# VH-VL binders against o29789, part 13

Target 1, 134 residues: o29789
Amino acid sequence: MDEKTLAKMIEAVNKHMPEKTRSLAEMLKEKDPTIRAKDGNEYYIEKRELEFIAQHVDELDWPRFRIPVILEMNDIGGERVIYVRDKLHAEFIKRAFGFDRVLNGILTLYMYELPQIRRKLRTASQVIFRISLK
Short names: E, the ipSAE of ESMFold2; O, the ipSAE of OpenDDE; V2, 0.75 times the mean of E and O plus 0.25 times the DockQ between their complexes.

## First folded at step 5 (VH-VL)

Design V18 (framework fv_refanezumab; at its last look DockQ between E and O 0.05; V2 from the best seeds 0.00; counts 0 for: pae E 5.5 > 2, off the site)
Fold by ESMFold2-Fast, scan of step 5:
Structure V18 (fold): chain C 134 residues (1-134), chain A 121 residues (1-121), chain B 112 residues (1-112)
Amino acid sequence: as target 1 above (134 residues)
Amino acid sequence: QVQLVQSGSELKKPGASVKVSCKASGYTFTRYAMNWVRQAPGQGLEWMGWINTWTGEPTYADDFTGRFVFSLDTSVSTAYLQISSLKAEDTAVYYCAREDFDWLYDAFDIWGQGTLVTVSS
Amino acid sequence: DIVMTQSPDSLAVSLGERATINCKSSQSVLYSNDNKNYLAWYQQKPGQPPKLLIYWASTRESGVPDRFSGSGSGTDFTLTISSLQAEDVAVYYCQQYYEYPTFGQGTKLEIK
């Protein structure tokens, strides 16, 4: 990927990324957890996705675990869908936002562990977070 | 209208190379994976591999390593299959087929019309 | 590699009668996280590319007639055509997309 393309992608992601993430523990306590994106819109987070993540994180560490919510947006039937699509996506997100060790761990789990379980021979990785507009 | 349009048939001698194109239209090219499928005369379908249209990363099935190269030109929404050092057993129809990998791995919903590559002396 | 085996290799059915094609995978293509079977069915007519009929084992692709249905789970799958029409003469392939995609050998459907 060239530097101009990477810069444009970082700019696009920055527009949609929230300024602050919320802890897993905080969001799991809410019936309908939400996060406010940099564009000012409020998005519902699918609770099942948070619950799936929670089972891979020690419960004592949930207050420290931060979720990156908006990586890329698609409009499908009124839902905004975000996903970590592959290794290049993960690398440029790291460059753009400087994720801490906990977020780096979940990206590794999703990008390398879960796709390897499903498609061991394929190198592409995919993680999906579904965000519904309020 | 969503379409995949492939290049025309090719007649090659053993040892030559061939490059087949697959031009996408009617959708965002980088949002779908592109798969290549081979069908030898009178035989069934054989998956060759895929290319990630977002990253350009190709993945090949075990039988298609070495002489086969998948590539892209995203500026014209086109995927390419190159076969080098052609052998008679490469005679087949080659299909490109798109796969929506937005959610999860998926079936191939749109196919090119196929390109017949004939390798003979 | 997941090996896909279809039966029968060929089938002759009278117009208006039911046609049944079977597909078996060498290992389960059911993904526990989403409870979906990563199994598709394609129709191929002479000189044409394959056409997607069914995905997720039982979901019909848009525009596919309702006489086509898919069933099964795990390793054993069936494609059923409830009332055969002349335009249904084709070779039918099952495909798994749980791992690297692999296809069955195909079942040729002809009119009796």
Scores: ipSAE 0.000, ipTM 0.540, lowest interface PAE 13.0, mean pLDDT 74
Fold by OpenDDE, look of step 6:
Structure V18 (fold): chain C 134 residues (1-134), chain A 121 residues (1-121), chain B 112 residues (1-112)
Amino acid sequence: as target 1 above (134 residues)
Amino acid sequence: QVQLVQSGSELKKPGASVKVSCKASGYTFTRYAMNWVRQAPGQGLEWMGWINTWTGEPTYADDFTGRFVFSLDTSVSTAYLQISSLKAEDTAVYYCAREDFDWLYDAFDIWGQGTLVTVSS
Amino acid sequence: DIVMTQSPDSLAVSLGERATINCKSSQSVLYSNDNKNYLAWYQQKPGQPPKLLIYWASTRESGVPDRFSGSGSGTDFTLTISSLQAEDVAVYYCQQYYEYPTFGQGTKLEIK
């Protein structure tokens, strides 16, 4: 994959980033919860995914648990890994999926682990690429 | 116009039961949860819990378990609060309130007018 | 539960003067991820339900006069009425919704 293609992909993926995150508590209270992405579109979040998350998150944390779950893709030494920077997200992923690898204080997933999360959280998670402007 | 209209005042004896209604209009009832808040005379606001208007699942605050029951009739966009085995301490104004989910806060933006429940022998 | 404590319990302010109400939470209601304070202010006039004034600590609800403002972050918050009007006589409540919602005990604001 050439650099131009990669850049386009990153841009495309990041366009689906939420303009604003919403709390799990809020969205659980809605029949048809949605988030608004940077591209201006409104995307529905599957209720069953939210319920799944809720099963693995203390109710007291529901108001603070932000949707979507952010999965940050990073290239480290030529290897692509996923950072889960949000602490509540990290705890959730540990509890729900059993991933507990921490590198540099950040829950870190390998690419081959990502499908397990994405399969369960197709709409309630977002993969993003960190753009370093140098 | 978005509004919540509650049932009228109630006068009950200790040990009796009361059921307060909260009818929603002006918005999709099942889209947002309903909260209940108690306010004893001259006292502050107490969050009692909430009910998921879509699933019907209620969540009660710690002080409001047992005798308090949240329920729904979605066909008429109405939430209910039932209090059984009423006590004098239950004398209060009870409010239903909707959280404002207009992109991203849990503050209660719409309130019912309140229902006074008086428990006296 | 997060305990909300307001101060003072009551105050009297002259018309046209600044009114200040403080609210403290037993723990921070600032969420580091979104950098938002899960804090609201309500106004309750006699015989009426509470009315939402401020959310996210500093955002005014629609229709709320500009004289009302919210400030603060973390555990310390302030509601300010820059120029008190007669219609502002009410009890004011802060509320956190960082966890299950809890209210302050209320502050009764009267005209001096």
Scores: ipSAE 0.031, ipTM 0.605, lowest interface PAE 3.9, mean pLDDT 89
Fold by ESMFold2, look of step 6:
Structure V18 (fold): chain C 134 residues (1-134), chain A 121 residues (1-121), chain B 112 residues (1-112)
Amino acid sequence: as target 1 above (134 residues)
Amino acid sequence: QVQLVQSGSELKKPGASVKVSCKASGYTFTRYAMNWVRQAPGQGLEWMGWINTWTGEPTYADDFTGRFVFSLDTSVSTAYLQISSLKAEDTAVYYCAREDFDWLYDAFDIWGQGTLVTVSS
Amino acid sequence: DIVMTQSPDSLAVSLGERATINCKSSQSVLYSNDNKNYLAWYQQKPGQPPKLLIYWASTRESGVPDRFSGSGSGTDFTLTISSLQAEDVAVYYCQQYYEYPTFGQGTKLEIK
C-alpha cells in the first residue's frame, strides 16, 4: 500500500472524530444525547452506555469526563496496540474492564482486548488510528 | 473442516445442574468469540450471551445473568455452558455459535449441532 | 434491547415461485460510521442448527445459492427466495448484531 493511499484510509476512519467533546454530566441529563462529528453529522450516544460509564466513574468527576472515550490505535514494531491517553478514560477502563497494563506511562491494550470494550461502548467510544510512516 | 461439536443430550431432574461442552476444530479458537443460543421446543432462537475466548471474560444477556455460566478450556479449544438449579423451563436445545470478533458484533457463521437438555420430574 | 419482528409468521409458496419474508427492527441497525446494516438471515431446517445465509443485510455467505437475496436498510429488511426449491422448506430468522444480538420470532416457509 503506498503512503498516499494509507493516509486516505486514516482520513476516512478519523472523519468521525467529534468536532467537540461533551461532558458525561451534561449528556446524562439528555434523553437522546448526540455528538457532532467532523463530517458535520450528529451521532446518537446510547444512554445505557453513558449510564455504564457513570457506574464506574466517581460522580465528582462526571463534569470533566469527556465523551467519547478515545481509543488510539498504533502500529508499534508490527504489533498493533491501543493507547488510552486521557487519564479519566484510562481509570474508567481499568475499573470497568480490569485492563491495567501501563507501558511508557500510558494504559495500553492489545487488539484482542478491544472487542470487550467496543461492544459495551459502541457509540460512547471512538477508535482513532495513528500509524508511523517508517 | 471448521466445526463445533457439542456434548450429547442430557436428561435431568429439577434442581440439578448440567455442563454442556462445545469443542472447536479447524480454526484458531482464541481468535473468534463463542456465543450461546437457546431454543425451547417449538420456539425461536434466543441469544444467551458470549465469551471472549482470548480473555475468558463472559457477557450475559439480561435474562441469563443468574444460573448460567460460560467458561473455557483453551488447551482443548472447548467452551462450556453450565446451568445450575435446573427448572422445567430450561428444557431446550442449546447451541454454541462462532462469531468472528473484531471491533463490533458480527454474524454467527459456524454453529454446533446443538445439545438437548431435558428437565423432567 | 432492539426488538426484531418478522412477517408473516408462516407462508406457503409453490415450487419455483418467489418467497418474501420481512423483518422490522425497533431501531435502526445501520451504523453510519461504516455504512453497514448489522443484520443477518439464518435458515433452520428441521432437526438442524441454524445456517447463516445473509449478513450485512445483503451479502450472501459462501456456498449459499444465489436464489437467496437480502435487501433493505435501517429498520426494514427483506429476504427473497427467487425460485423456491423443495430443500428451502425451513424456518427463517432475521437477527440484528448492531448491539447485543436479538432474533426475530421466525417465519416458517412451506410448500403450497
Scores: ipSAE 0.109, ipTM 0.716, lowest interface PAE 5.5, mean pLDDT 88
ESMFold2 (binder alone), look of step 6: mean pLDDT 93; pTM 0.951

Design V19 (framework fv_refanezumab; at its last look DockQ between E and O 0.05; V2 from the best seeds 0.00; counts 0 for: pae E 10.3 > 2, off the site)
Fold by ESMFold2, look of step 6:
Structure V19 (fold): chain C 134 residues (1-134), chain A 121 residues (1-121), chain B 112 residues (1-112)
Amino acid sequence: as target 1 above (134 residues)
Amino acid sequence: QVQLVQSGSELKKPGASVKVSCKASGYTFTSYWMNWVRQAPGQGLEWMGWINTYTGNPYYADDFTGRFVFSLDTSVSTAYLQISSLKAEDTAVYYCAREDFDWLYDAFDIWGQGTLVTVSS
Amino acid sequence: DIVMTQSPDSLAVSLGERATINCKSSQSVLYSNDNKNYLAWYQQKPGQPPKLLIYWASTRESGVPDRFSGSGSGTDFTLTISSLQAEDVAVYYCQQYYDYPTFGQGTKLEIK
């Protein structure tokens, strides 16, 4: 990914950052669930994506499973990786997609693995950027 | 200007291997994903998977996880499809198709001319 | 995975007449947050590779004649050729790219 393309991606994503997360159990009950972003707008979460998550998460965990699923981009030694720090999110990702690379207790994805997740969780996952542009 | 040129047709016996090439020109090879699509005679299009042309890492559709290998030589802007242990049902035209590497998919805007692989005893 | 179903499988239309091809997806291919349908149409003439005609359901690829148009949203899509030309004889495929790509089974269009 070149520096110009990354800068534009970071700018676009910052606009959609959630102001606060919501419970999977709560959102499954709603007809047209939304998440309020930091820009003050409401963004739809596709119900089919919530149902996909629910299929891979024990029902007892639904009240504590926060939406969106957080995918944290980091820069480690010049290599860009994605951390899934939330334990329920990580377990879900392992069950739903089969990714199981754990480094220092954190489920870790490479950039080229991200599209598989984003294609299924276009609205129900969120990338958070923990990288700096120089 | 922008084009994908594939290697010529192949006639193989069952159990042999084949390697199809797909050479890109007129654009930055590593800026676009490469997809492989199969079309058996008289049949529709079947997506086989992709390869990330920047990293060289492939993804295979479920039916193509065993005998099919995608690879690259970025120094000559070329993608490869290798099929081992050829079977009669592998008889098909194999296409390469370009896709922009992005957060999300784009459609396949440029296709190679196709390579016919015939597997006959 | 998302199954794409086209109708009809085969269609014969007189020169200069309207041709209509339908495509249905098993799941919505509309991404609500950008309001785009991740659906493409391809034309494949005999002995040739597929050629992209339309993407995002209704956006015509550069160099594609005005007689080709796409419409629909969510799960139901239509390709329309407003005045059929001889060179339009082909198999037409819809494809979703919302998820891992899948193609419809194809619709063969012929001159009646």
Scores: ipSAE 0.006, ipTM 0.606, lowest interface PAE 10.3, mean pLDDT 86
Fold by ESMFold2-Fast, scan of step 5:
Structure V19 (fold): chain C 134 residues (1-134), chain A 121 residues (1-121), chain B 112 residues (1-112)
Amino acid sequence: as target 1 above (134 residues)
Amino acid sequence: QVQLVQSGSELKKPGASVKVSCKASGYTFTSYWMNWVRQAPGQGLEWMGWINTYTGNPYYADDFTGRFVFSLDTSVSTAYLQISSLKAEDTAVYYCAREDFDWLYDAFDIWGQGTLVTVSS
Amino acid sequence: DIVMTQSPDSLAVSLGERATINCKSSQSVLYSNDNKNYLAWYQQKPGQPPKLLIYWASTRESGVPDRFSGSGSGTDFTLTISSLQAEDVAVYYCQQYYDYPTFGQGTKLEIK
């Protein structure tokens, strides 16, 4: 896969993420512009969803972890699609993020710079992860 | 055994610089924030700021901007505090203390033994 | 900044008696969504670094004796030592971590 396609897939995550997570992320960004998504490469995940994924994806070091995910928007009825390399990970991602389908691939999630938004995360019960093009 | 071991005491003249080290062992260095805390003789604890051990990005409390620099050498699991243009009021014990990245557990559970920096006339 | 104020500045208590130290924050350190108070207590003995005793206002750190307990919510907090022992002579600090960390001025606990 090429760089342009991967960038578009990451943008699709930020545009078509689960309704609950998207709504809360947009609210937080309005209150503090320093936590706004930069060019669609950042998004918010509930701590509970991260705990569920981390617990079931190779017990990676908290607060960062690697998951084998490629993300893209499908043109079929607005259906959201995520690609994961491992079929087991596909099932967990479907449950954690409420996605309709999961596809094969790799994407790395990293913990965003928390010092600037530390107190805001407390009011939201969330953490912020930056999606990497690695 | 989880430990933070700091460098030895320093005696400096006003205007000099000092660099204090804090070496971590027994845990994954880049999974915890490192905080710096100052304690002047006979006084209480004063938070100076933190550094993100994964990204290397520091944050300084308002009273500790300008002369103070937090840095890392992740290859040896060590954090550093540098103080430039030392003044008499910088005389204090300087502590490093770790903090979990999980915002739910922000208490400082492991502390270094402290480094006494004395700045005399 | 959240200002932390302790009382008293110093306290003398007889061995086996109860010691009580108070801490007040200038604004609430209760996070309403998880219903936790972001307040910790530390013990510092002469020549030693501070030691974490209690976090979330009332949760004892592993290895801390049962005689230490924390209570309170919002802006008013208390550290209690139910039966003072000789090794408890120290300065005690409260700390909020709801916002950027701040410490109280400390309370010196001595044997009467």
Scores: ipSAE 0.005, ipTM 0.541, lowest interface PAE 11.7, mean pLDDT 69
Fold by OpenDDE, look of step 6:
Structure V19 (fold): chain C 134 residues (1-134), chain A 121 residues (1-121), chain B 112 residues (1-112)
Amino acid sequence: as target 1 above (134 residues)
Amino acid sequence: QVQLVQSGSELKKPGASVKVSCKASGYTFTSYWMNWVRQAPGQGLEWMGWINTYTGNPYYADDFTGRFVFSLDTSVSTAYLQISSLKAEDTAVYYCAREDFDWLYDAFDIWGQGTLVTVSS
Amino acid sequence: DIVMTQSPDSLAVSLGERATINCKSSQSVLYSNDNKNYLAWYQQKPGQPPKLLIYWASTRESGVPDRFSGSGSGTDFTLTISSLQAEDVAVYYCQQYYDYPTFGQGTKLEIK
């Protein structure tokens, strides 16, 4: 598989990524909050998930907490890990799930830890793929 | 040409209702948030809220709950702002402005020409 | 809500001179994931709707003259007009769209 093909595959996989993030504060006040994905689809965020997030995030940070929670999949030395680059997301995950592993200054999750987050944040989190083609 | 065209000026008495329209053309109506902005005479811009043109889901700023209603008619690419129980302090120019769903472009790039609503006894 | 505060409220600048308008947000509008500042500048002339000048703090909207530039990051932003022209007389607003959109109070720019 050439680099171009691989890149296209990654793009296809990431098509579910949001076109725009929204604040937790905004979405908590909506009856049916939605996010528009890059593929053009609009999907609803479960209010119960937002409420769950809100329980673990200081109210003062609600305007800064961006939805969805981005879970970036990376390959490091042949091992797949999840990076949580957003600082508020990282703090939330630490508080809510007890994950606090930091590698290279980034909260890092192992693949076996991902399901715990995804089950709680089925709609309010997004897994994205980042692959270096170098 | 991408544009938003709003309905004409309104003169209303206190307690009455007004419905301002904002018609979009030149682009896909359902691909943008439609924002409403109020500007009282000689005052600054005040964000009122937005409506998701795809889902029809509105959100109202705290100061604009109750008497203000955002709605859509997607068949004619038009957004509406309805104000009920009008008060003198509602006298202002009301703007519609689109906001892209793409996070590469989130500012209000296209504005209606504004609709003056005057509330006077 | 994020409060936007502009300074000064009014400014008089001579033709051809530099005009500088500042804008501060009560909290950072820099998003760590995309490293973008959710900050825009608008120009409003009398009887007209606002016109977008700058978005993402420093990107000029299409058709905006090069003399307009935006800078800053986090909570402190600046709109600069390198050489003021007569047509630049207007009220300028900063806006954040990181959270619920909020505008600064506006800065009235006049010719000295």
Scores: ipSAE 0.013, ipTM 0.626, lowest interface PAE 8.9, mean pLDDT 89
ESMFold2 (binder alone), look of step 6: mean pLDDT 93; pTM 0.951

Design V2 (framework fv_refanezumab)
Fold by ESMFold2-Fast, scan of step 5:
Structure V2 (fold): chain C 134 residues (1-134), chain A 121 residues (1-121), chain B 112 residues (1-112)
Amino acid sequence: as target 1 above (134 residues)
Amino acid sequence: QVQLVQSGSELKKPGASVKVSCKASGYTFTRYAMNWVRQAPGQGLEWMGWINTYTGEPTYADDFTGRFVFSLDTSVSTAYLQISSLKAEDTAVYYCAREDFDWLYDAFDIWGQGTLVTVSS
Amino acid sequence: DIVMTQSPDSLAVSLGERATINCKSSQSVLYSYDNKNYLAWYQQKPGQPPKLLIYWASTRESGVPDRFSGSGSGTDFTLTISSLQAEDVAVYYCQQYYDYPTFGQGTKLEIK
């Protein structure tokens, strides 16, 4: 991955990083809820995704929800391994794979496991998904 | 203003314990990993390990297992380093340093001012 | 464990002249997939914490003067200060973050 690609990935994540401007309970009542991203613009959030967030974080923690960082391992032994940063991201990815694999706007980094990535993931809940490519 | 502010210097006897604090401000505490780095007098920098501020899980370098404990109090955006059974060789300046771990940015962009721990009899 | 070795241990350079500090890693810190070198440079002045100057071998941190530049790839890296200023007197450290972070032993830069 070159410098431009990495910059674009960071920009996309920042654009979709929510900022708390309303309570989560109030947003759940709205027909078309929006979140304020880091770029200052409002973006629509699917109500289903907002409901999922509500199930896994309390109102004080929802602003900490970020687009999951998915490190997808290239297959060496007939398996694609997906690493996730923490439990909340793991639940979101499991839900997305179980329900239409809707990861709209979520960037995935396709990389072999690096020692430094392995270091970070060892203490970040170590949630690992294996998907057979056979 | 993004900053990390550490607790003041400590003078301890061998066998005692010490707890150093590192208070973050100006950013979302749980978005960045917190690293601990030691520097003995007149020596270079030595990475001790890191703690995941979102999950609370610590990782220690091989030389820093056992007597060293990393912990957090996320309600006050503070990371802690506790050293038990202090030895003379623990005399050093201890730094906390943040790291953006979401996108493989492992450089330490913001550092605390350091806490001098002196262990002497 | 990746061992980082700097050279020289110390150097004296006249004001306005170029200073060059080298750093070698015991194994490559270049990740072939993203083509990035996981190498950073820090400046430490007496009584102060280290300050990040450069990351990914050549990307200058925000607020760092243009006279600082990083170069190199794989196992051999260089920090260059194109025109030494009095405030640049410090110890400089390279650091790899390809694996568990390790630092070089440091290079002390003094005015001649």
Scores: ipSAE 0.000, ipTM 0.539, lowest interface PAE 12.7, mean pLDDT 72

Design V20 (framework fv_refanezumab)
Fold by ESMFold2-Fast, scan of step 5:
Structure V20 (fold): chain C 134 residues (1-134), chain A 121 residues (1-121), chain B 112 residues (1-112)
Amino acid sequence: as target 1 above (134 residues)
Amino acid sequence: QVQLVQSGSELKKPGASVKVSCKASGYTFTSYAMNWVRQAPGQGLEWMGWINTYTGEPTYADDFTGRFVFSLDTSVSTAYLQISSLKAEDTAVYYCAREDYEWFYDAFDIWGQGTLVTVSS
Amino acid sequence: DIVMTQSPDSLAVSLGERATINCKSSQSVLYSNDNKNYLAWYQQKPGQPPKLLIYWASTRESGVPDRFSGSGSGTDFTLTISSLQAEDVAVYYCQQYYDYPTFGQGTKLEIK
């Protein structure tokens, strides 16, 4: 994917779904960044995960990148895992990051004990975030 | 019409190289993964690996590392399988098959017609 | 690797009768998070590529006749053809996509 196409997709998501996303740049400035889940509650997100994402989008105007906040929450293997299940956000992530490299990197930090999830992200192009209830 | 069209049959000697093509049409090429599947004469189906059509990054099954290379030409919506240092055991029909990136589908919904590669001395 | 084993290797069934093909995985292909079985069935006729019949163990692909149904969960799966037609003569393969994809050895279905 070229940078012009990626920039257009970022702008389209920001324009049409601003309420369903949060700015990565703004979240990185917060001491204890949070994300609002579908249940309406706020959850802490691991700051190191946001920093990892930022490192991998620095050549793609990352300050305009937004983190999806329409998430589905499940308990997997005794851990509470938040993941993106919304089709519109999945399409954005698929085209913005290149799902193999970035998503595999994120998973090695948080999902080492859950191989089913690592396998699914190979094909699904969806992002899974590890967060804790606030 | 959504379809995958593969290149024609090849007859090669041991030690030669072959490059099989798989041309996609009727859909957005970079929105679906491309898988390669081998079927030796009279045998079952064997998954070889896949290539991310968006990034160009290939992943190979353990039995298909080294001599096998997956590549793309996104400008013509085509995926390629190259096999180097051909052996008699490589004689097979090679299929490309697309896979949706959605949670719902990791099954192979569209297949190429297959390319027969025969390796004989 | 997840090993897929089908039974029987070959099956002959009379036209209009029920055909049943079994598939067993060496480990569970049920993903607990979404409660889906990552199991597909394919039909392959001589000289043709495989055709997807069923995914998620029991969901019929668009355009596949109602006589085809899939069932089972975890490690044990079944493909059923309720009323065999002449056009159903083929080799049938199960496939798991829970991990890196693997196929069963195939079941050859013939008309008696």
Scores: ipSAE 0.000, ipTM 0.539, lowest interface PAE 14.8, mean pLDDT 72

Design V21 (framework fv_refanezumab)
Fold by ESMFold2-Fast, scan of step 5:
Structure V21 (fold): chain C 134 residues (1-134), chain A 121 residues (1-121), chain B 112 residues (1-112)
Amino acid sequence: as target 1 above (134 residues)
Amino acid sequence: QVQLVQSGSELKKPGASVKVSCKASGYTFTSYAMNWVRQAPGQGLEWMGWINTYTGEPTYADDFTGRFVFSLDTSVSTAYLQISSLKAEDTAVYYCAREDLDWYYDAFDIWGQGTLVTVSS
Amino acid sequence: DIVMTQSPDSLAVSLGERATINCKSSQSVLYSNDNKNYLAWYQQKPGQPPKLLIYWASTRESGVPDRFSGSGSGTDFTLTISSLQAEDVAVYYCQQYYDYPTFGQGTKLEIK
């Protein structure tokens, strides 16, 4: 990666992320106190946090940024259902859990599947995704 | 006070079956997965698989398919390991160990005291 | 499967001295997305179940004495006991939880 590109990306993140030393999980915990900020093995970003990021997405070079998987949670048939919007995570999980979990273009997961999914995601290639403004 | 209490030792003949219990207390049973770990006499630790306490769905390591069955009784916060058609090679201490189902971490933070199963003629 | 190999198989250390146990994984257990090593250390005393000492390679479990510390990243990990006490006589196991869990063969720690 180009040195100038890396510098610009760091500047954009620092400009639009007001905290310099706080983790994403700590920032999200301010919006939802149930989010684990420590001792967890993975972090996620909610739609509320994406509202902040989406307003500045055009200033970021997304292909070079890492970001936690985005999750949406709903209850279906009494089960907690998690939607994974990341394309690489979704394709990997489709292969692991079958194609019958795809709803409206989003892979649907149940919360009880998280331990298996975490293991599969850890062995996958690094995941990068883009946030659509539309 | 979080703890896992297992059933007592068993002495069985080859071909018999055994059912080991692991009773949880001091936490919400369905918020943590339950793992089973085997330790043969004088040997190290061997992961057998886990069961999702929320759904009852078991996952077995490749060496522990067929004769081994993980099950639950959520009404009494208890997990079970059943071994059928016992062989001498099954002689071991069997442990249950919990794992955070949410997202704290995947290490085994609480263990049962172990159940010795001895298979001899 | 990820194979975990410990060294040495056994170790004798005098009371008050430093003990060092090594663990190597056949592939990296460092997850780039969260920058964490999925590696734990357990202590097993005779007749007792294993006890979690350290997770994420270097985070000490609550209630574990400060003399225990973990270090390393990727494929090479170390458990250190800075000043051996009599109650530390045990077999120590490393474990990866990056994929389906696997344990090292164990290191038996004895008093010299």
Scores: ipSAE 0.000, ipTM 0.542, lowest interface PAE 12.4, mean pLDDT 71

